# Ledger of designs, part 22: VH-VL binders against p56860

Target 1, 255 residues: p56860
Amino acid sequence: MMTAEVRTPEQGGGPLTTEPRAPRSAPGHADASAPAFGPETDPRDIIRWALAAHPDLLMPSAFNLNGVVLLDLAAQAGYRGEVVFVDTGYHFPETLATRDRLESRYPELTFVTLNAGASPDDGQTPPDLYASDPDACCAARKVDPLQRYLKEQGPSALLNARSRDQASTRADIPFVEEGGARRRVNPLAHWTREQLEAYAAEHDLPVNPLYFDGFLSIGCWPCTRAVKPGEDARAGRWAGKGKTECGLWQGENKL
Key: E = the ipSAE of ESMFold2; O = the ipSAE of OpenDDE; V2 = 0.75 times the mean of E and O plus 0.25 times the DockQ between their complexes.

## First folded at step 7 (VH-VL; framework fv_barzolvolimab)

Design c4 (at its last look DockQ between E and O 0.01; V2 from the best seeds 0.00; counts 0 for: pae O 6.8 > 2, placed apart)
Fold by ESMFold2, look of step 7:
Structure c4 (fold): chain C 255 residues (1-255), chain A 119 residues (1-119), chain B 107 residues (1-107)
Amino acid sequence: as target 1 above (255 residues)
Amino acid sequence: QVQLVQSGAEVKKPGASVKLSCKASGYTFTNYYINWVRQAPGKGLEWIARINPSSGNTYYNEKFKGRATLTADKSTSTAYMQLSSLRSEDTAVYFCARHGYSGFDLDYWGQGTTVTVSS
Amino acid sequence: DIVMTQSPSSLSASVGDRVTITCKASQGIDYYVAWYQQKPGKAPKALIYYASSLQSGVPDRFTGSGSGTDFTLTISSLQPEDFADYFCQQYYSYPLTFGGGTKVEIK
């Protein structure tokens, strides 16, 4: 057997009812304390622990370098669940193509695209909201659809691809964040960009081709530019808007 | 409530094709894969293939590759399976089923469509 | 392909009895087992996923257990509506495969 035998807790009722179902936990799992992980801990061991403690684990992804590396590590660690992507209507075509390549490469995973087929002209938000009020645009087209889905699914934990070297606002991200309705697991918390690049090259991962043109943090096209030499990886996000993080990682909406 | 409603029974000759439908309601159709499973008379269940309705991505049991074709129509929330070059051993009840919480556990099933292939 | 060997193929029981049904996988599949109930002429109904997690709306007299290669469905205090066929299914690897079934009959 490649993995240790693990008992799983029971979680909530069935998906997609008109009423969210209450979570149900088997003894000894959903409340388990995280082991003491360190900088040299293999991310796959963190993922295996997370899956054992949280069989309802979900992985949000925007399919940037971190996300692609995490996806591969999760598949190796035995993850078979959902990879959840929000179609904002403003993604680069290269991001959508990367999603499609990943879906083909990992047929054992379940790829969920929220608001599939979204476009700038679909009436979800006023025209130009992305420029005039990027917080409101993110709330309507990214945050709200994802939060609605998470409420419906009720996962007790999320598997996130954040690492400390992505931005100064992430410099102290732990492996496991407690609190709220769900635990947040960051298996790549201590990985550097160099480690991520090396892993992706070694495993021939389908990385968003914009990454190789200097787009080190890729979001929606109106709020993303290539970074300049010496800039931090997220410097191209919301340039000139005073915004450094999506609402998903801050305040009451924190994943 | 989540429902998968399938098309009516079919009687076919060997060599013909059949196209079965599976209409979903009570959930967001594009968020869930649809699987097709059959059950020959007095036999167990046999998985055929699955499709992601949002992307059109498919994966087929090798036994059916080249004969089975899965499609999905997002505007009508309907999944389809076409099976070509029918043989008498294709006589079965054909089910559609939705993926579940942890992967390809199948949480909701259609009522089934009986396909009879006879000379 | 992963073979799911289910036993027994049939059993007779009375209302109120406890029954156990087993499935053995031909290789390790972690916890990626589901269990289904099927009545004659009807579609399968999902009972259990991830070896031990109850599907929504399923009574707690159904319990699943096991990991790796050996899995068990237990039905405590059988009810009249529980007389049916039961199938296990693995979803660790393609193709998805099912056990041969267990018929639970009224004695």
Scores: ipSAE 0.649, ipTM 0.841, lowest interface PAE 1.8, mean pLDDT 84
Fold by OpenDDE, look of step 7:
Structure c4 (fold): chain C 255 residues (1-255), chain A 119 residues (1-119), chain B 107 residues (1-107)
Amino acid sequence: as target 1 above (255 residues)
Amino acid sequence: QVQLVQSGAEVKKPGASVKLSCKASGYTFTNYYINWVRQAPGKGLEWIARINPSSGNTYYNEKFKGRATLTADKSTSTAYMQLSSLRSEDTAVYFCARHGYSGFDLDYWGQGTTVTVSS
Amino acid sequence: DIVMTQSPSSLSASVGDRVTITCKASQGIDYYVAWYQQKPGKAPKALIYYASSLQSGVPDRFTGSGSGTDFTLTISSLQPEDFADYFCQQYYSYPLTFGGGTKVEIK
């Protein structure tokens, strides 16, 4: 009765190829000089502080849900500066329409559209650059124009609509970031999508209609799709291209 | 080939309602908006509303808000428009038309449905 | 609402002629303009999108141009099948709006 020794196959633990962890964009160092804000802090108080500390504050916006909410809160907090938008030539009509509605609703603010009237065929980039090299496309059509403008204006700080709930890559966004050319203030850092939606509804804010069609993060139309239930809000951005950010918040061109 | 096939002509009395259908084929129904546009006799085109067939989300021309209702059946790839409280001025050919997410123009149209409102 | 003023309302032309149709928007709408052809008893057919991009399968004798408020559709050499109504449309903002149309008829 020969007991067949069941040779347990040696699980060849193939070396966990540690895919090189994409260099953690150095978490924006929380500014130690900023007040101790918490998740319960009213974003308007953060904005009021920012305005007092940085009267030359500018607000870049792409008029996503976060941007629309921030714009309203900023106006309430006494912001009377510029809302800076970059026309990439690839925006959805709904995005431009949302801009226009916001401009009409907030006459106390100055809306600045960089490269107004841009088009895919305007010669700034090859027509298919968004497909062949999304990074180059974003650099040329979004990042560079904004950087040039900001360099010219020279604001000491930016008011940003970023929140921790937008993407895994933003999970540790502080209220105030130091480093680079200027401070970055993120009043909505701890607001959830639900909070943003509720606020927008309560105040009847002109949210981009595409948001309600599943476009939870809206950029250029060639690089934006609706997300499915359960997907990351930014899963629809540069889907399949291995790109997660436009370049505004990372690398040498960080705002 | 992309096709939008609409329901047949309708004759209604003032105050009545009409429900038109638009059956889509030749593409993924849920990936494109369906728009409704009408054309009165000898007149131009008037946009009524659009629907996302995937989510059911709708956007209406304010002129038709409260009277027009868009729906979509994903299982049959069919879009519907109901127009209530019909008036003589609603006499027109009604078209369904596809519009992509990218913000392109209305690239494919149904053949149209004639709606006549008469006493 | 954005008003699209289309001109002329009608024109007579011969085969081989150059035909030009214009649309003026009541405000700046960048390049968010489409052009359509419509034959009697038929649905509109898409010709141009983004002011100047030719739809697939449309002959190159059709050309769209313009930006901002002024837009033009040009037929370089009118063909017998081109006698129809033409419409411009803006999709810069909702509601979508159309021009009043241009009837191109045989001279």
Scores: ipSAE 0.019, ipTM 0.550, lowest interface PAE 6.8, mean pLDDT 89
ESMFold2 (binder alone), look of step 7: mean pLDDT 92; pTM 0.938

Design c5 (at its last look DockQ between E and O 0.07; V2 from the best seeds 0.00; counts 0 for: pae O 9.8 > 2, placed apart)
Fold by OpenDDE, look of step 7:
Structure c5 (fold): chain C 255 residues (1-255), chain A 119 residues (1-119), chain B 107 residues (1-107)
Amino acid sequence: as target 1 above (255 residues)
Amino acid sequence: QVQLVQSGAEVKKPGASVKLSCKASGYTFTNYYINWVRQAPGKGLEWIARINPSSGNTYYNEKFKGRATLTADKSTSTAYMQLSSLRSEDTAVYFCARHGYSGWDLDYWGQGTTVTVSS
Amino acid sequence: DIVMTQSPSSLSASVGDRVTITCKASQGISSYVAWYQQKPGKAPKALIYYASSLQSGVPDRFTGSGSGTDFTLTISSLQPEDFADYFCQQYYSYPLTFGGGTKVEIK
C-alpha cells in the first residue's frame, strides 16, 4: 500500500505585478463658463449655444452614425460651417458614398475633404504601415492632416459627434471640454445608440450601409471589421492590436 | 498668396454658349468651394452657383438651373462655368469667388470676365 | 429667396466723415451677413463676415454690426481710398443674395 505522497504544488503566488493603470486621462474639465447642460438637454440647444459662443466652429466627421445624426442636428440648429473629413486613402467606398449623399442632402454645409483622392499607393506611408504600426499610420494619414488644417483655420471650438455610449473610454465625456488648443463641444454626449438609431430612422438619414452589416464603428478598411453580437461597438477597430483610439482625442495631439 | 485668375473677355451671339475658367493658386484647391457671381452693367451682384472641387458636388441658383454647368479640374486647380442659351440679359461681368471657412461668405475673388451677348 | 434691402443707394461724404450703410433682410438670418467693397472695374473685396468679424488686412475703421434682420456697416472716418461701392450679402440660405449696393462718393 504505497502511500503516494501528494506533493502539494507550492502555489508560487508570483506578485501580481499591478501593471500601472494607464493614467486616467484627466476627465476634460467641464468649462465652468458653459451652461449647465443635462442629459435631457436638446442637442440643438447645445449647438446653438456653441454657435453663439464660437462662430468659427468647425465639425470634424468620419460620417459614422453619430456623425450623421450630429450633422442633421447641426444643420437644423443653424450651423453653416465646414464639415471636415480626412481622406486617408483607406476608407470604404461606402463611407465616401455616404459623404457624398450627405453633401447632396445638406447643401447648407460645406464639406471639406482633406487629402481628397488619397490612395494606399500615394507614397504618404509605406503600403503595410497600417499593419506594422497602426499608430504611425493613423498619425500620418488622419491626425496630422487634420491638425495641420485646424492649425491653419484656427477655430476656437470643435463640434464633435462623440457620445458616452460609444466606448468605455468615452464614458465620462462632458458636453463641453476645455483645455488644449480649443474648446470641444459634444452635443450627443448622453445620447445612446438606440436614440441615435431611432433618430436616424425617423429622419431617414443616410447612414453608412455597412452599419447595418455590423460595422458599428467605421474607419479604414484594413483596420475595421464588423462586430459580433454582444461585442463593444469599437471592438471592430484595430482588432487584436491593443489600439482603441486613432489618437485625435488623447495625448499631445489632442484636438 | 491666394489668387483666382479668370479667362479673358467673351463676345457671343444669342443662343450660343460660353465657358469661363478660374485658375486658383496659393492654397489647396480642393479644400474650398468655388462660387460664380455675375454683375450686369450698373446692377448688383447675382449668385449663380457653387462647386466643391474635391467631390464635384454642385448647387445652383434655380434661375440658372439647366443653363449653367460648373466643373472643376483638380489637376490644374481650375474651376469652369459653362452658360448655355445665352441672352442679351446675360451680358455681365462674371466672377469666381472662394468660400470663406466661416461660411458662405466670399473671401477671395477673381478679377472678373466680361461676357457680352449681342446680335 | 431672402431679399436684402440696402440703404441708401448712394451717399456723398467728405474725408473724415462717419458713414453708415444699412441692410435689412426679409427674414431672420442670425448673423450670416458679409460686407464687400468694390471699386470701379475691380472685383469685390471682402470686408466683414459673420455680421461683425473683420476680414484679415481690413482697417479697423470698418465695423459691422447687427443680428436677425437689421445690419449695419460703419466707416468711422472715411479715407480717400474708401470711395467705392459697398454691398451686403446674406449666406443664411441658398441662393446667396446681395443688397442693391451703396455708392459712396466724394462730396
Scores: ipSAE 0.705, ipTM 0.849, lowest interface PAE 0.8, mean pLDDT 92
Fold by ESMFold2, look of step 8:
Structure c5 (fold): chain C 255 residues (1-255), chain A 119 residues (1-119), chain B 107 residues (1-107)
Amino acid sequence: as target 1 above (255 residues)
Amino acid sequence: QVQLVQSGAEVKKPGASVKLSCKASGYTFTNYYINWVRQAPGKGLEWIARINPSSGNTYYNEKFKGRATLTADKSTSTAYMQLSSLRSEDTAVYFCARHGYSGWDLDYWGQGTTVTVSS
Amino acid sequence: DIVMTQSPSSLSASVGDRVTITCKASQGISSYVAWYQQKPGKAPKALIYYASSLQSGVPDRFTGSGSGTDFTLTISSLQPEDFADYFCQQYYSYPLTFGGGTKVEIK
């Protein structure tokens, strides 16, 4: 036969690659010891270390100030992987627009939207569940889609945007959290809100415009209000409900 | 199982257009970008472009910008590439592939579609 | 554009041989290299990502190594099913680019 015209046989259907694939993971790299990091450590050095140790590294994000700053630092540090966002059906339009601006600015990153097309009336949860049982609402519309994706992907580590000054419940977070389903890396653990704001301004980052209208911690619109001067940044989250953290950071659903 | 099944072979004249399809199954289509890569006879692999099926966001190799157009149909889990102003040097096998474990590594590939451009 | 220079362009080997294929990037690309196997008339098959991470289901006789500009794929003991073309790919920067390929054929 002739080699001048290479032709791919038409097979109709069926896999061309029959070798099974396990969920995404890099277990051989999960055991790398973290260097001694301190408050003066450049977050980009922490991210570079995390990438080298965890090629399957993933970054969950809701595109809050911390998350946008982390995303830019990660891109500078050489991150090329996924930025994973959950569409709860209750995000502010400004949050969705921020995601779209970030996707355009960072074409080298992969922007994954889980539960895409969600809406308040899509039947995933009863109406008003966000008010009557916010934990159940978060579980169904945010936690479950993300946990299912992470189980499917099986990353050995996550890049998280948490910092110690965000809330009292976060005051002791380390740079690297061991234990649980996966390692959690917090490169911004010792950054203050002042440092985050200065960085975002210096680099002209696309931040959620609601931050300039007094919304200092932004989640779903039914569970988020502007804060008054002098209030904690998270005071507008689940106001009057006794809830301080999303289930993503607590219990068996902890990232 | 993850599969990418591509449309059948095409024969075109110079100056024509072709629209190729890539139907995904075995995973959530909107969670993964689709890349297009071609292989001309006797040549290596050449990346053309990629699309995010969730947002419609695209990025093109400058060599193909203006001639290649990527689209995706969420309802049928199908990605498309249209290539216009075809030349004889566009004769190649065209593959679709999805993004992989660490970003733009390509973990699953379609079987390829042969496009022949001749007068 | 980042050029991936792959060598050799072809080699002849016997079952059981150790085979080494190299790719050199025209600039530093960290470890953002993938390796693919392609048999005649077939689609490429992913072997390695991030220079050294083995794709699931790929035999452990395949080993990737390197960082920066110099990358290597090694087959420690060649099997009959390993006679194929092999390509490296960088994904550090757009456009994504591939090495020219290495044909591994029976001696």
Scores: ipSAE 0.711, ipTM 0.867, lowest interface PAE 1.5, mean pLDDT 85
ESMFold2, look of step 7: ipSAE 0.645; ipTM 0.843
ESMFold2 (binder alone), look of step 7: mean pLDDT 93; pTM 0.942
ESMFold2 (binder alone), look of step 8: mean pLDDT 93; pTM 0.942
OpenDDE, look of step 8: ipSAE 0.006; ipTM 0.520

Design c6 (at its last look DockQ between E and O 0.03; V2 from the best seeds 0.00; counts 0 for: pae E 18.3 > 2, placed apart)
Fold by ESMFold2, look of step 7:
Structure c6 (fold): chain C 255 residues (1-255), chain A 119 residues (1-119), chain B 107 residues (1-107)
Amino acid sequence: as target 1 above (255 residues)
Amino acid sequence: QVQLVQSGAEVKKPGASVKLSCKASGYTFTHYYINWVRQAPGKGLEWIARINPSSGNTYYNEKFKGRATLTADKSTSTAYMQLSSLRSEDTAVYFCARHGYSGFDLDYWGQGTTVTVSS
Amino acid sequence: DIVMTQSPSSLSASVGDRVTITCKASQGISSYVAWYQQKPGKAPKALIYYASSLQSGVPDRFTGSGSGTDFTLTISSLQPEDFADYFCQQYYSYPLTFGGGTKVEIK
């Protein structure tokens, strides 16, 4: 008998469901073909498929709106793995506090902080590198620690929070990206900012409070500002520095 | 003083490619996006694409995707656009322009480069 | 793509006249509209950003107004140097799009 995981009102979840939950694939079946997902596919169904196909699924997060929404959807869909965050030494205090609130809310998940205890003057990079060469700063303090961890853990797939509400380069994000060392699964690929905000409000998610002050894309404090009315969500990242994407989405270091 | 200086006029046959340059001065090149905009004779303005000179990241108007290629050389503060498979309707003046302080408003423009595509 | 519908496509006016040019966006774009002036054989010149903010060095006879979907450029008293083409542009989102232009001609 197959039944869906059921959340009841006393558990603080959404509407009740009796939909069957697919069993996880046996180890060594990471080559299962992805179904033809569409724009109306519930992200939780995509996550359930990914969990069945990839028992070693890993979720990196920077705890922006997308990441917080994905984390909640993943927990509902049965994700019980790691949530991997990189401490660059340049995060806002509000970002670190959001991580702590999420950790408290989801005791069933394992929160991993890479490069813990990092600070601007820790010697990992020249003090001025975030301004003079943000690509190099990002490589050293964010991309390299994450890439090293992923190589050590060797997951067959990642669960990413990419969606069309982010920088202009993400308009045609597939639900499942093949190739490279591992598969990349984007359950929110076709969600809009409006859908993300509605979900977060409906489920009372711990969103970074800076979001409500107009910080629609939050990274390191030296390269992040509130966006002006009507600006692209990422316009507050690297303002006047000519950088619109973090290295995590580009080249061989792509998540 | 901000200045964008573009390469000289080009005459091409259908099917050829052209590579245009835009040399920036008077500001930090890697701190601003470079956009390319064209204007056919007697017509309005059409946005082609933009590039982040620091990272090389690009966004193309779908109309030009597959034919236009943007690059930037940080060492010379120069942006480039290559347009391939030229046809007569590509005859236009091609401008480079940078973003303004508040996002994608184009506060400084190059003088334009005329590209003529004819047999 | 956000369509910017500009009107009129041309108009004739005399020095001293008040001229009004409109742009309508196909969706709400807040105030992320810029206006440009272009003279024959020249690059566009930025006039207005954020719907109503005057670019540095632009005479105060140029006024931008509007929010949401409906935007207006007004020249309060035309000067001989103002006979040119005018374009609106949205910069709310990619792709950047321009209005079709308005030719302001000497009557």
Scores: ipSAE 0.000, ipTM 0.378, lowest interface PAE 18.3, mean pLDDT 80
Fold by OpenDDE, look of step 7:
Structure c6 (fold): chain C 255 residues (1-255), chain A 119 residues (1-119), chain B 107 residues (1-107)
Amino acid sequence: as target 1 above (255 residues)
Amino acid sequence: QVQLVQSGAEVKKPGASVKLSCKASGYTFTHYYINWVRQAPGKGLEWIARINPSSGNTYYNEKFKGRATLTADKSTSTAYMQLSSLRSEDTAVYFCARHGYSGFDLDYWGQGTTVTVSS
Amino acid sequence: DIVMTQSPSSLSASVGDRVTITCKASQGISSYVAWYQQKPGKAPKALIYYASSLQSGVPDRFTGSGSGTDFTLTISSLQPEDFADYFCQQYYSYPLTFGGGTKVEIK
């Protein structure tokens, strides 16, 4: 009766090299002074609250699906302020065309295009900066112009089109964020892509045609591709470069 | 005038490696991606990879990941592609090509380098 | 990967003929299509970008059209120098992919 010695495999617990978790940009602290909004809350009610609390509210937009939906909802809720867009010089023609269509559809709103007519050869950045240093490119062509404008205008709050369903990095976006230079209101925080698509279809909104071709998140053409089925919506942004955000929502330059 | 001039023909044994060169001139080398595309005899074009000559950042077709390695030398305006573990199926003309200013189209091409893999 | 199905694989034509080559994408790719001409023993030459824009120096007898999934290259009047292989390419997403090619031969 040969007792087979069960050699206990030495669990070589190699040290879990805790790769330093990139500092989770502190989730924007939910503003405790804001009403208790829930996933079932109509975004228009959130916007109405925001307008009452912040009559100087501004709406930055890149006219993605979320932005287009938010714009319509905001108009319905009584927003009559500025829609602020930054022309980086690297936008798709379809994006600019979408802006134009929206401007025509919503004459009650004031569309502001910063750096209108920008181009790759306008001397603002080296022609290869988008490739060699995307962070620097986004900083120079998108973040800085917007920050300058916002500093000049001095709005007490921003109406943003961010939602939890856009990316894993946005999973904890609150309806109202405090901290920084101003409040950030996210009426669409809990809307899903399906809800956004359904709303856009129901209301025949001028969504960027590239969206329907797989560009689920659209930025500058050198840094944007269509996503494959099953990919994150933002997988097509700065693909392969380790960059996931343009810098508007992170760091010292956070809006 | 924009020119891409590639290295000469290569004959290799299966399992060997080959390193091809592509010398660029007539433009700022670091401002444009360099792509590598191959064409097997009587076949279509197959995209391999691209490199940013400025940063050295690369993106590969999954089919070639682990076997293809792109590099660039800014001082000589030369892009390189190394392909390892060569197989008979790797027999092809290999082209370097610059991405277009307007997007990811390929506006200028090298003359091609024939790589023959035979036992 | 996006598949570009090009047709026909070959065609015979005479000088002066109208030639049409088609490329169908496996999914919508907007207008991010390029066309190339390749002569024997030579590298491809860029003809069209963004589905319909002519590259610099390309004769206007070459016309690109289409959007979404269906794209066409047309040569309005075939010239002797146009006998070559032609390829479509998508650059909607990586990896870049090409059509199988069309050989335009003299009849």
Scores: ipSAE 0.007, ipTM 0.525, lowest interface PAE 10.4, mean pLDDT 89
ESMFold2 (binder alone), look of step 7: mean pLDDT 93; pTM 0.937

